# Designs tried in a protein design chat: VH-VL binders against q8ixk2r445to577. Part 55

Target 1, 133 residues: q8ixk2r445to577
Amino acid sequence: FFGMLQNKGLTDYCFDYNPPDENQIVGHQVILYLCHGMGQNQFFEYTSQKEIRYNTHQPEGCIAVEAGMDTLIMHLCEETAPENQKFILQEDGSLFHEQSKKCVQAARKESSDSFVPLLRDCTNSDHQKWFFK

## First folded at step 15 (VH-VL)

Design t47
Fold by OpenDDE, second read of step 15:
Structure t47 (fold): chain C 133 residues (1-133), chain A 121 residues (1-121), chain B 111 residues (1-111)
Amino acid sequence: as target 1 above (133 residues)
Amino acid sequence: QVQLVQSGAEVKKPGASVKVSCKASGYTFTSYWMNWVRQAPGQGLEWIGEIHPSDSETWLDQKFKDRVTITVDKSTSTAYMELSSLRSEDTAVYYCTREGKYYLSYAMDYWGQGTLVTVSS
Amino acid sequence: EIVLTQSPATLSLSPGERATLSCRASQSVDFYDLSHMNWFQQKPGQPPKLLIHDASNRATGVPSRFSGSGSGTDFTLTISSLEPEDFAVYFCQQSYSTPYTFGGGTKVEIK
């Protein structure tokens, strides 16, 4: 699966990554933004290694969850996907993070009109359902 | 104002297919989900599925995944629901209904007048 | 799926009386500070009409005698003083998760 990763509950919002420096793609948080399909900022790939890759030029970035965190951060992809980069896109649309045993949920940032994907307890909410477009 | 106008009543034999239409007007067709809900005579309401007209993303109840096809024609602002392999228990009034989905507020706020589909041998 | 149970199945009352309808969900339908529970009114030969959305918000044009309350798994629709036109069937519906589901309905009939 590849393309824009869109949320069901938060209609018209997609995974979005726009690092300040295109030559340093790691270390920043993945956010949600209106789906526009322009450029590479919203193009992701779900791989056979259960990675969500930020599909640009080499080196490729993979979404990871750092210890003690509930945010999605871009790391470098590795030859063997580390545990904190493994996700299961379920048939029902839920995106499950294997290591934390939590689901990726579209969420509003505190005191903000912006949105981010966060790890939360799995509840089957439509805000926890995703599809590639 | 917002209007959803559905096609007329249908009478079908078991095993046949039926395609119900729902023409939308009075709003931006591609900005709202279109749901299909049915109601057997004297019974409750049963959700069938939904489609987003902008990209035809569809979600169906698993009960109908093999028999229902939901489509849209953006040029005519019309949604369709096709149900195949009809059975007597498919006899019901079928409704289309518009639903807006913003971060915190979802509601099926406008409904079609309903289409009676009768399945009998 | 989320199962919605409405009670009572039938409510017999007179005009001017207060009606209290219950809807219980098999799991919480809360998302942050909102509850994804809606109420509909249906009269014979007509489609459902939206009354309440997000547990407590009246839809446009709905009289003030209709009110919704509740959170989590327990929700209530209240008609403060029944009018003759209020005798109908009322359904709750959750929009928290697909497949969307409806309650079995409560029939408010005239005594």
Scores: ipSAE 0.789, ipTM 0.924, lowest interface PAE 0.6, mean pLDDT 94

Design u41
Fold by OpenDDE, second read of step 15:
Structure u41 (fold): chain C 133 residues (1-133), chain A 119 residues (1-119), chain B 107 residues (1-107)
Amino acid sequence: as target 1 above (133 residues)
Amino acid sequence: QVQLVQSGAEVKKPGASVKVSCKASGYTFTGYAMHWVRQAPGQGLEWMGYINPYSGKTKYNEKFKGKATMTSDTSASTAYMELSSLRSDDTAVYYCAREKYTEYYFDYWGQGTTVTVSS
Amino acid sequence: DIVMTQSPSTLSASVGDRVTITCRASQDISNYLAWYQQKPGKAPKLLISEASTLQSGVPSRFSGSGSGTEFTLTISSLQPDDFATYFCQQYYSYPFTFGQGTKLEIK
């Protein structure tokens, strides 16, 4: 699966990664933003290694969850996907992080109208449902 | 370079409708939300809403629901805002403004369109 | 809705003066605050975002500070080109709202 990773509950919002430096693609947080269909910052791929790859820039980045955190941070992809980069995109649309045993949820950042994907206890909420478009 | 060019001034009677256009150039039109902001004579700025030109999804200020309708034509790289049932207090300069990508403030503005409603 | 209150509404100053404009939010908006400059008959121009980030091309005499509920725009040494109306805007939550404006005029 590849393309825009869009949230079901938070309509018209997609995974978005926009690092300040195009040549330094790691270390920043993945956010949610209005889907725009341009690719680039909203183009992701779910791989057979259970990675969510951001491959607009080289080297390729993979979404990771750092220890003790509930945010999604871009790391470099590795030949063998590390445990903190493994996700399961379920048939029901839930995005499950294997290491933390939590699901990715569209959430408000600081109670604002900015949004970020955060790890939360798995529910049947549409805000935890995702699909590629 | 990014440019937003709006349609010319309008003079309307009460009860009429007006459609303001905002033609975008210098960037991918569908890639950025387009907002509308009005400014009544001698007053401050008031946010009206936005449209996502890619999806067509809109978000309105509750104050302007039923008053303003935002649309877009991707083939023309143009955003439109229609005001219906015009009243004298709709007299204002209306601006289109591009949202800074992922940031929600406005980095580029149209020159504004003056809409005057008078009997 | 979040109410943005600017002070003063009008400010008279001279070239070379240090001027400060204040914007207060009715609730905590973190640093989701922008400042715009508007001259008569013209569209607003973005000066500062994220409360303190100076935009490209904006003179360094402009600066922004603050977080939470209180913000300030400062012009360290007023120039003739700076006489205009200034607006703050919160983009913390919808509906986005602006301050009522501060008209900076020549004394």
Scores: ipSAE 0.871, ipTM 0.947, lowest interface PAE 0.5, mean pLDDT 96

Design u42
Fold by OpenDDE, second read of step 15:
Structure u42 (fold): chain C 133 residues (1-133), chain A 119 residues (1-119), chain B 107 residues (1-107)
Amino acid sequence: as target 1 above (133 residues)
Amino acid sequence: QVQLVQSGAEVKKPGASVKVSCKASGYIFTGYAMHWVRQAPGQGLEWMGYINPYSGKTKYNEKFKGKATMTSDTSASTAYMELSSLRSDDTAVYYCAREKYTEYYFDYWGQGTTVTVSS
Amino acid sequence: DIVMTQSPSTLSASVGDRVTITCRASQDISNYLAWYQQKPGKAPKLLISAASTLQSGVPSRFSGSGSGTEFTLTISSLQPDDFATYFCQQYHSYPYTFGQGTKLEIK
């Protein structure tokens, strides 16, 4: 699967990665933003290694969860996907992080109308449902 | 360079409708939300809502629901805002403004369109 | 809705003066605050975003500070080109709201 990764509950919002330096793509947080058709910052791929890969910039980045955190941070992809980069996109649309045993949820930043994907206990909320478009 | 060019001034009677256009250039039109902001004579700025030109999804200030309708034409790189059932207190300068990508403030503005409603 | 209150509404100053405009939010908006400059018959111009980030091309005499509910725009040494109306805007929550404006006029 590839393309825009869109949230079901938070309509018209997609995974978005916009690092300050396009030549240094790691270390920043993945956010949610209004979906657009430009690709680039909203183009992701779910791989057979269970990675969520950001590959519009080289080297390729993979979404990771760092120890003790609930945010999604861009790391470099590795030949063998590390445990903290493994996700399961289930048939019901839930995005499950294997290591933390939590689900990716569309959440508000600082009680604002800005949004980020965060790890939360798995529920049946549409805010935890995702699909590629 | 980014430019937003709005349609010319309008003079309307009460009860009429008016459609203001905002033609965008210098960037990918569908990639940025377009907002509309109103400014009554001698008054401050008032946010009306936005449209996502990619999806067509809109979000309105509750105050302007039923009053303003935001649309877009991607082939023309143009955003539109229609005001219906015009009243004298709809007299204002209306601005289109581009949302800074992922930042939510407004980095570019149209020159404004004056809409005057009078009997 | 989040209410943005600017002070003062009108400010008279002279070239070379240090000028400070305050914007207060009715609730915590973190740093989701922008400052705009507007001259008569013109559209607003973005000066500062994220409460303190100076936009490209804006003179360094402009600065912004604050977080939470209290924000300030400062002009360290007023120039003739700076006489205008200034607006703060929160983009923390919908509906976005602006301060009522501060008209900076020549004394």
Scores: ipSAE 0.886, ipTM 0.950, lowest interface PAE 0.5, mean pLDDT 96
Fold by OpenDDE, look of step 15:
Structure u42 (fold): chain C 133 residues (1-133), chain A 119 residues (1-119), chain B 107 residues (1-107)
Amino acid sequence: as target 1 above (133 residues)
Amino acid sequence: QVQLVQSGAEVKKPGASVKVSCKASGYIFTGYAMHWVRQAPGQGLEWMGYINPYSGKTKYNEKFKGKATMTSDTSASTAYMELSSLRSDDTAVYYCAREKYTEYYFDYWGQGTTVTVSS
Amino acid sequence: DIVMTQSPSTLSASVGDRVTITCRASQDISNYLAWYQQKPGKAPKLLISAASTLQSGVPSRFSGSGSGTEFTLTISSLQPDDFATYFCQQYHSYPYTFGQGTKLEIK
């Protein structure tokens, strides 16, 4: 699967990664933003290694969850996907992080109308449902 | 060299409709939300709503629901805002404004379109 | 809706003066606050975002500070080109709202 990763519950919002420096793509947080057709910052690939890969830049980045955190941070992809980079995109649209055993949820940042994907206990909420478009 | 060029001034009678255009250039039109902001004579600024040109999805200020309709034409890189059932208190300068990518404030503005409603 | 209250509504000052404009939000908006400058017959121009981030091309005499509910725009040494109306805007929550404006005029 590849393309824009859009949230079902939070209408018209997609995974978005916009690093300050296009030549340094790691270490920043993945956010949610209005879906657009430009690709690049909203183009992701779900691989056979269970990675969510940001492959529009070189070297390629893979979404990871750092120890003790609930945010999605961009790391470099590795030959063998590390445990903190493994996600299961389930048939019902839930995005499950294997290591933390939590689901990715579209959440409001600081109770604002800015949004970010966060790890939360898995529920049947549409805000935890995702699909590639 | 981002530019937003709006249509010319309009003079309308009460009850009429008017459609203001905002032509964008210098960037990928579908990649940025376009907002509309109103400014009555000698008054402050009022946010009216926005359109996502990619999806066509809109969000309106409740104050302007039923008054303003926002659309876009991607082939023309143009955003439109139609005002219906015009009243004298709709007299204002209307601005289109581009949302800063992922930041939500406005980095580029059209020059404004004056809409005058008088009997 | 979040109400943005600017003070003062009008400010008279002289070239070289240090001036401060205040914007208060009716609720916590974190740092989701922008400042705009508007001159007669022109569209607003973005000066500061995220409460304190000076935009490219904006003179360094402009600065912004604050977080939560209290914000300030400061011009360290007023220049002739600075006489205009200034607006704060919250982009924390819809609907976005602006302060009523502060007209900075020559004393």
Scores: ipSAE 0.873, ipTM 0.948, lowest interface PAE 0.5, mean pLDDT 96
Fold by ESMFold2, fold request of step 16:
Structure u42 (fold): chain C 133 residues (1-133), chain A 119 residues (1-119), chain B 107 residues (1-107)
Amino acid sequence: as target 1 above (133 residues)
Amino acid sequence: QVQLVQSGAEVKKPGASVKVSCKASGYIFTGYAMHWVRQAPGQGLEWMGYINPYSGKTKYNEKFKGKATMTSDTSASTAYMELSSLRSDDTAVYYCAREKYTEYYFDYWGQGTTVTVSS
Amino acid sequence: DIVMTQSPSTLSASVGDRVTITCRASQDISNYLAWYQQKPGKAPKLLISAASTLQSGVPSRFSGSGSGTEFTLTISSLQPDDFATYFCQQYHSYPYTFGQGTKLEIK
């Protein structure tokens, strides 16, 4: 799949990656922002290796979750996807992180009306349901 | 160069409606939420809501639900805000303001449109 | 709604003075705080975002500080162009809200 990765419960919001320096794409957090399609910052590819790739720009980034953390951080993609970069997009829309056994959820940042994707215990919440468009 | 150019001043009678326009230039119109803010005489600034011109989705300050309707015309790069059932306390300057991408604060403002409601 | 309270409402000062304007939030807003300048008959203009980030083209005599519930806008050496009304705005939670404004007048 490829396109804008959207949330069912948090409507009109998409995965968004806006690093401060477009030449340094590693190490920053993925956010959720109003869907806009501008600049391809909301364009991601879900690969056969179960990666979520940010590949509109070079070098390509792959979303990862570091051990013990719940935040989605951009890493460099590797020839063989590391375990912390593998996500299963299931038929029900859940986005399961294999290594941690947790699901990606739309969550408030600092109790605000700014949002980020975070790993949480898997539930049936619409905030854990995702689709490409 | 980013510009937001609003429609001219309006004088209306109570019970009428008014539609204020905000024409954007110098950026990708659908990439940025457009907010509306009012400033009544002797009062501060009040946030009214926004429209996402990419999706057409809106969010309103509860105070203005049913009073204000926000729309946009992507082909004209123009946002609109319509006020219905005007009352004298709707007299204010109405601003459009662009939301800074991913940051939420307002980086550019229109020049303001004065709406005066009097009989 | 998050109430933003500015102090003072009116400030008289002379060119060259150091002035400070305080903004208090009714609850913790982290650093989701912007400062705007508004001259008579004109739209607000963004000065500071994220409590302390100076916007491009804004003179370096402007600075912002604070986090949580207390914020300060400082003009280190007041210039004639700085006589205006200043507003703080929280963008932490909807509805976004503004302080009532601080009118900075020439003494």
Scores: ipSAE 0.715, ipTM 0.909, lowest interface PAE 1.4, mean pLDDT 93
Fold by ESMFold2, fold request of step 16:
Structure u42 (fold): chain C 133 residues (1-133), chain A 119 residues (1-119), chain B 107 residues (1-107)
Amino acid sequence: as target 1 above (133 residues)
Amino acid sequence: QVQLVQSGAEVKKPGASVKVSCKASGYIFTGYAMHWVRQAPGQGLEWMGYINPYSGKTKYNEKFKGKATMTSDTSASTAYMELSSLRSDDTAVYYCAREKYTEYYFDYWGQGTTVTVSS
Amino acid sequence: DIVMTQSPSTLSASVGDRVTITCRASQDISNYLAWYQQKPGKAPKLLISAASTLQSGVPSRFSGSGSGTEFTLTISSLQPDDFATYFCQQYHSYPYTFGQGTKLEIK
């Protein structure tokens, strides 16, 4: 799957990655932002290794969650996907993080009307349902 | 260079409608939300809402729901805000403002369109 | 709605003065605050974002500080070009709201 990764519950919002330094993509948080169709910052690939890849950069970025954390951050992809970079996109649209056994949810940042994807206990909430467009 | 150019001043009678335009240039129009802000004479600024030109989806300040309608024409790189059933207290300067990508604050403003409603 | 209370409403000052304008939010808005300058008959101009980030091309005599509910805009040494109305704006939660403005006048 390729394209804009959208949330069913938080409509019109897409995964977005806008690092402060375009030449240093590692270590910053993935956000949710209004879908805009400009590609690049909102263009992601779901791979056969269960990675969510940010393919606008070489070396490629892969979304990861560090042990004990709930934030989705950019790491460098590796030849064999590390466990913390593996997400299962289920048929029901849930995005399950294998290592933590939690689901990706659209959540408010600092109680604001800005949003980020975060790991949470899995539920049937539409805020935990994702699809590529 | 980013530029937002609004339509000219309007004088209207109560009960009429007006459609203010905001033509964008110097950037990818569909990549940025467009907001509308009003300023009544001698008053502060009031946020009215936004449109996402990519999707056409809008969000309104509740105060202006039913009064304001926001649309856009992507082929003309132009956002519109229409006020219906005008009253004298709709007299104000209306601004379009571009949302800074991923940052939400307004980095560019149109020059403003004065709408005067009087008999 | 998050109410933004700005003070003072009017401030008289002389060229060379240090001035401070304050803005209080009715709830915690973290650093989601912008300051705008508006001159008569013109659109607002962005000065500061994220409470303290000075925008490109804005003179270094402008600075912003604060987080949570209390914010300040400081002009360290007033210049003639600085006489204008200043607005704070929160962009933490919809509806976005502005302070009522501070008119900075020549004393």
Scores: ipSAE 0.792, ipTM 0.920, lowest interface PAE 1.0, mean pLDDT 93
Fold by OpenDDE, fold request of step 16:
Parts: sequence; C-alpha cells; structure tokens
Structure u42 (fold): chain C 133 residues (1-133), chain A 119 residues (1-119), chain B 107 residues (1-107)
Amino acid sequence: as target 1 above (133 residues)
Amino acid sequence: QVQLVQSGAEVKKPGASVKVSCKASGYIFTGYAMHWVRQAPGQGLEWMGYINPYSGKTKYNEKFKGKATMTSDTSASTAYMELSSLRSDDTAVYYCAREKYTEYYFDYWGQGTTVTVSS
Amino acid sequence: DIVMTQSPSTLSASVGDRVTITCRASQDISNYLAWYQQKPGKAPKLLISAASTLQSGVPSRFSGSGSGTEFTLTISSLQPDDFATYFCQQYHSYPYTFGQGTKLEIK
C-alpha cells in the first residue's frame, strides 16, 4: 500500500511530514494536514516489514513511536524494522502499533483545529480508521 | 513567484448574485487551501472560509453559510467565491488568500475585489 | 468564536520611535497568532507568524512576542514605510478571527 494515508473520520486529512530542513528528515513529529495529492510530504508506503515509510531521497524515514510517547516521530528506516516502527494496517482500517498495543487516532493538537496522529486505546471510532488513496 | 490575481470590481443590485475569481500561479494550485476574507469599508478583516482545491471540500464561517459558495477549477488554477442574495451590507473588498502549507496562516493574498451593492 | 482585541485602535508616532501594539485573545491560542500590515488600497502583508517568527523580507525592526492570550508587535525604530494599519489574526480555531486593527499614523 502506498500514497496518501487518509483518515476516515476526519475527512480530507492525511498523514503529513514537513521537516523544517529537507536535509535532516528525522526527529520531527508526523502531523495531519489537508490532503493535496502532490505526493511529496504526504506520500507514504506500508511495507512488508510493517513500516510506514516516508519516501524521500535516501536515507528513507520510517515512522516510530518513542518510549513513553504517544506521538509519531520520524526515524531512519533500518535494514530490519525495529519493534517501535511496526504497525498493522488492519482490514477494518485501524492502524495498530504492535509494541504499544494502541491504535493511531486523529486528534487535535493543543485543543486547536490543527491535527496530529496520536496513539490511543483502540476503539471503533472512524478517527482511528485509515486508508491509502 | 506566487501570484493570486482576482477578478475586477463588481457593482450589483440587491438580490443579485456575484461570482469573484482568484487565479493562482507560481505554485501547484491543488496543493494549498485557498481562503476568502472580506473587508467592509473602513472595517477590519473577516474570515469567510476555505476550499481545498484538491478535494473540493470546503469549510465555511457559519456567518456566511448560505451567503457564500466556494468552488474551484483545477484546470484553470482558479478559485471562485459566489455571493447570493446580495444586500447593501455585503459591500466590501473580498480577498483570496493562500494558506501557508501546514501552518494555517496566510502567506499570499490576492489584490482584492471590490463588490458594491447598491439600489 | 475567539475574539481578538487590539490596542490601541489608533497610534500616532514619529519616525525613529519605538512602538508597541497589543493583541489580546479571548481564550488561549498558544502561539497561533499572525501579524499583518495593510496599506490603503492594498492587501494585507504577512509580517510575523507563530507569534514571533519574522517572515522573510520583513525588516528586523519588527518583532513579535507573547503566547496564550497576550501578544505584542514591536517596531524598534519607526521608518516612513511603517505607517499603515496592523492586524493580528488567530489561526488556532475556526472561525479564524482578526483584531479590529491598529492604525499607525504620523504624529
């Protein structure tokens, strides 16, 4: 699966990664933003290693969850995907993080009308359902 | 360079409708939300809503629901704002403004379109 | 809706003066605050975003500060080109709202 990773409940919002320095792509938080179809900062791939890869120039970035955190942070992809970078995109659209046993949910940032994907207890909410487009 | 060029001034009678255009250039039109902001004579700025040109999805200020309709034509890289059932208090300068990518404030503005409603 | 209140509404100053414009939000908007400059017959021009980030091409005499509910725009030494109307805008929550504006005029 590849392309824009769009939320079902929060319509018209997609995974987005826009690092301030294109030459330093790791260490920043993945956000949600209006889907635009240009690829670039909204082009992701779900790999056979259960990674969500941000496809840029080498080296490639992979979404990771750091210990004790509920945010999605960009790390470098590794030859063997580490446990904190493994996700399961389930048939019902839920995006499950294996290590934390939580689901990725579209959530408000700082109570604003900006949004970010956060790890939350798994529910049947459409805000926890995602699809590639 | 990024440019937003709006259509010319309009003079309308009460009850009429008007459609203002905003032609974008210098960037990928579908990649950025286009907002509309109005400014009544001698008054401040008022946010009306935005359109995502990629999806066509819109978000309106509740105040302007039923008054304003935002559309876009990707083939023409143009955003449109239609105002219906015009009243005298709709007289204002209407601006299109591009949203800064992922930042939500406005980095580029059209030159504005004056809409005058008078009997 | 979040109400943005600017003060003062009108400010008279001279070239070389240090001036400060204040913007107050009716609720906490973190740093989701932008400042714009508008001259007669022209569209607003973005000066500062995220409360304190000076935009490219904007003179360094402009600066912004604040977070939460209180924000300030400062011009360290007024130049002739700075006489205009200034607006703050919150982009924390929809609907986005602007301050009523501060007209900076020559004394």
Scores: ipSAE 0.928, ipTM 0.961, lowest interface PAE 0.5, mean pLDDT 96

Design u42
Fold by ESMFold2, look of step 15:
Structure u42 (fold): chain C 133 residues (1-133), chain A 119 residues (1-119), chain B 107 residues (1-107)
Amino acid sequence: as target 1 above (133 residues)
Amino acid sequence: QVQLVQSGAEVKKPGASVKVSCKASGYIFTGYAMHWVRQAPGQGLEWMGYINPYSGKTKYNEKFKGKATMTSDTSASTAYMELSSLRSDDTAVYYCAREKYTEYYFDYWGQGTTVTVSS
Amino acid sequence: DIVMTQSPSTLSASVGDRVTITCRASQDISNYLAWYQQKPGKAPKLLISAASTLQSGVPSRFSGSGSGTEFTLTISSLQPDDFATYFCQQYHSYPYTFGQGTKLEIK
């Protein structure tokens, strides 16, 4: 799967990665932003290793969740995907993080009308349902 | 560079409608939300809403639902705002403003379109 | 709606003065605050975003501070070009709202 990773409940919003420095793509948080179809910052690939790859940079970035955290952070991809970079996109659209046993949910940043993907206990909420477009 | 050029001033009678245009250049039009802000004479600024020109989805300030309709034409790189059932208190300068990518504040503004509603 | 209250409404000052304009939000808005300058007959111009981030091309005599509910715009040494109306704007929650403005007048 590849393209824009869109949320079912928070319509018109996609995974977006816009690091403050284009040359320092590691360690910044993935956000949700209005889908725009320009590619690059909203173009992700779900791989056979269960990675969510950000392929607009060499070497490639892979979404990870660091121990004890609930935020999705960009790491460098590795030849064999580390456990903290493995996500299962399930048949019902939920995006399950294997190591933490939590699901990715569209959530408000700082109680605002800006949004980020965060790990939460898995539910049947449409805010935890994702699809590639 | 980025430029937002709006349509010219309009004088209308109560009950009429008006459609203000905002032509964008110098950037990828569909990549940025376009907002509308009004300023009544001698008053402050009021946010009216936005359109995502990629999807056509809009969000309105509740105050302007039913009054304003926001659309866009991607082939013309132009956003539109139509005001219906004009009243004298709709007299204002109307601005288009571009949302800074991922940051939400307004980095570029059109020059404004004066709409005057009088009998 | 988040109400943005500016003070003072009008401020008289001389070239060379240090001036401070305050903006108070009715709710915590973190740092989601912008400052704009507007001259008569012109569109607003962005000066500061994120409460304190100076925009490119804006003179360094402008600065912003604050977080949460109280914010300030400071001009360290007033110049003739700075006489204008200044607005704060929150972009934390919809509807986005502006302060009523502070008109900075020549003394």
Scores: ipSAE 0.785, ipTM 0.918, lowest interface PAE 1.0, mean pLDDT 93
Fold by OpenDDE, fold request of step 16:
Structure u42 (fold): chain C 133 residues (1-133), chain A 119 residues (1-119), chain B 107 residues (1-107)
Amino acid sequence: as target 1 above (133 residues)
Amino acid sequence: QVQLVQSGAEVKKPGASVKVSCKASGYIFTGYAMHWVRQAPGQGLEWMGYINPYSGKTKYNEKFKGKATMTSDTSASTAYMELSSLRSDDTAVYYCAREKYTEYYFDYWGQGTTVTVSS
Amino acid sequence: DIVMTQSPSTLSASVGDRVTITCRASQDISNYLAWYQQKPGKAPKLLISAASTLQSGVPSRFSGSGSGTEFTLTISSLQPDDFATYFCQQYHSYPYTFGQGTKLEIK
């Protein structure tokens, strides 16, 4: 699967990664933003290693969850995907993080109308449903 | 360079409609939300809503629902704002404004379109 | 809706003066606050975003500070080109709202 990773419940919002420095793509938080279909910062790939890969830039980045965190942070992809970079995109659209045993949920940032994907206890909420488009 | 060029001034009678255009250039039109902001004479700024040119999805200020209709033409890189059932208090300068990517504030503005409603 | 209250509504000052404009939000908006400058017959121009981030090309005499509910725009030494109307805007929550404006005029 590849393309825009769009949330079902939060209409018109997609995974977005826009690092301030294109030459330093790691270490920043993945956010949600209005889907734009341009690829680039909203182009992701779900790989056979269960990575969510950001391959628009080189070196390629992979979404990771750091210890004790509930945010999605961009790390470098590795030859063998580390445990904190493994996600399961379920048939029902849920995105499950194996290591934390939590699901990725579209959530408000600082109670604002800006949004980020956060790890939360798995529910059947559409805000935890994702699909590639 | 990024430019937003709006259509010219309009003078309308009460009850009429007007459609203001905002032609974007210097960037990928579908990549940025386009907002509309109005300013009545001598007054402050009011956010009207935005359109996502890619999806065509809109979000309106409740105050302007039923009054304003936002559309876009990606082939023309142009956003449109139609005002219906014009009243005298719709007299204002209407601005299109580009949302800064992922940042939500407005980094570029059109020059504004004056809409005057008078009998 | 989040109400943005600017003060003062009008400010008379002289070239070289240090001036401060305040914007108060009716609720916590973190740093989702922008400042715009508007001159007669022109569109607003973005000066500061994220409460304190000076935009490229904006003179360093402009600065913004604050977070939560209280914000300030400061011009350290007023220049002739600075006489204009200034607006704050919250982009924390829809609908986005602006302060009523502060007209900075020459004394």
Scores: ipSAE 0.928, ipTM 0.962, lowest interface PAE 0.5, mean pLDDT 96

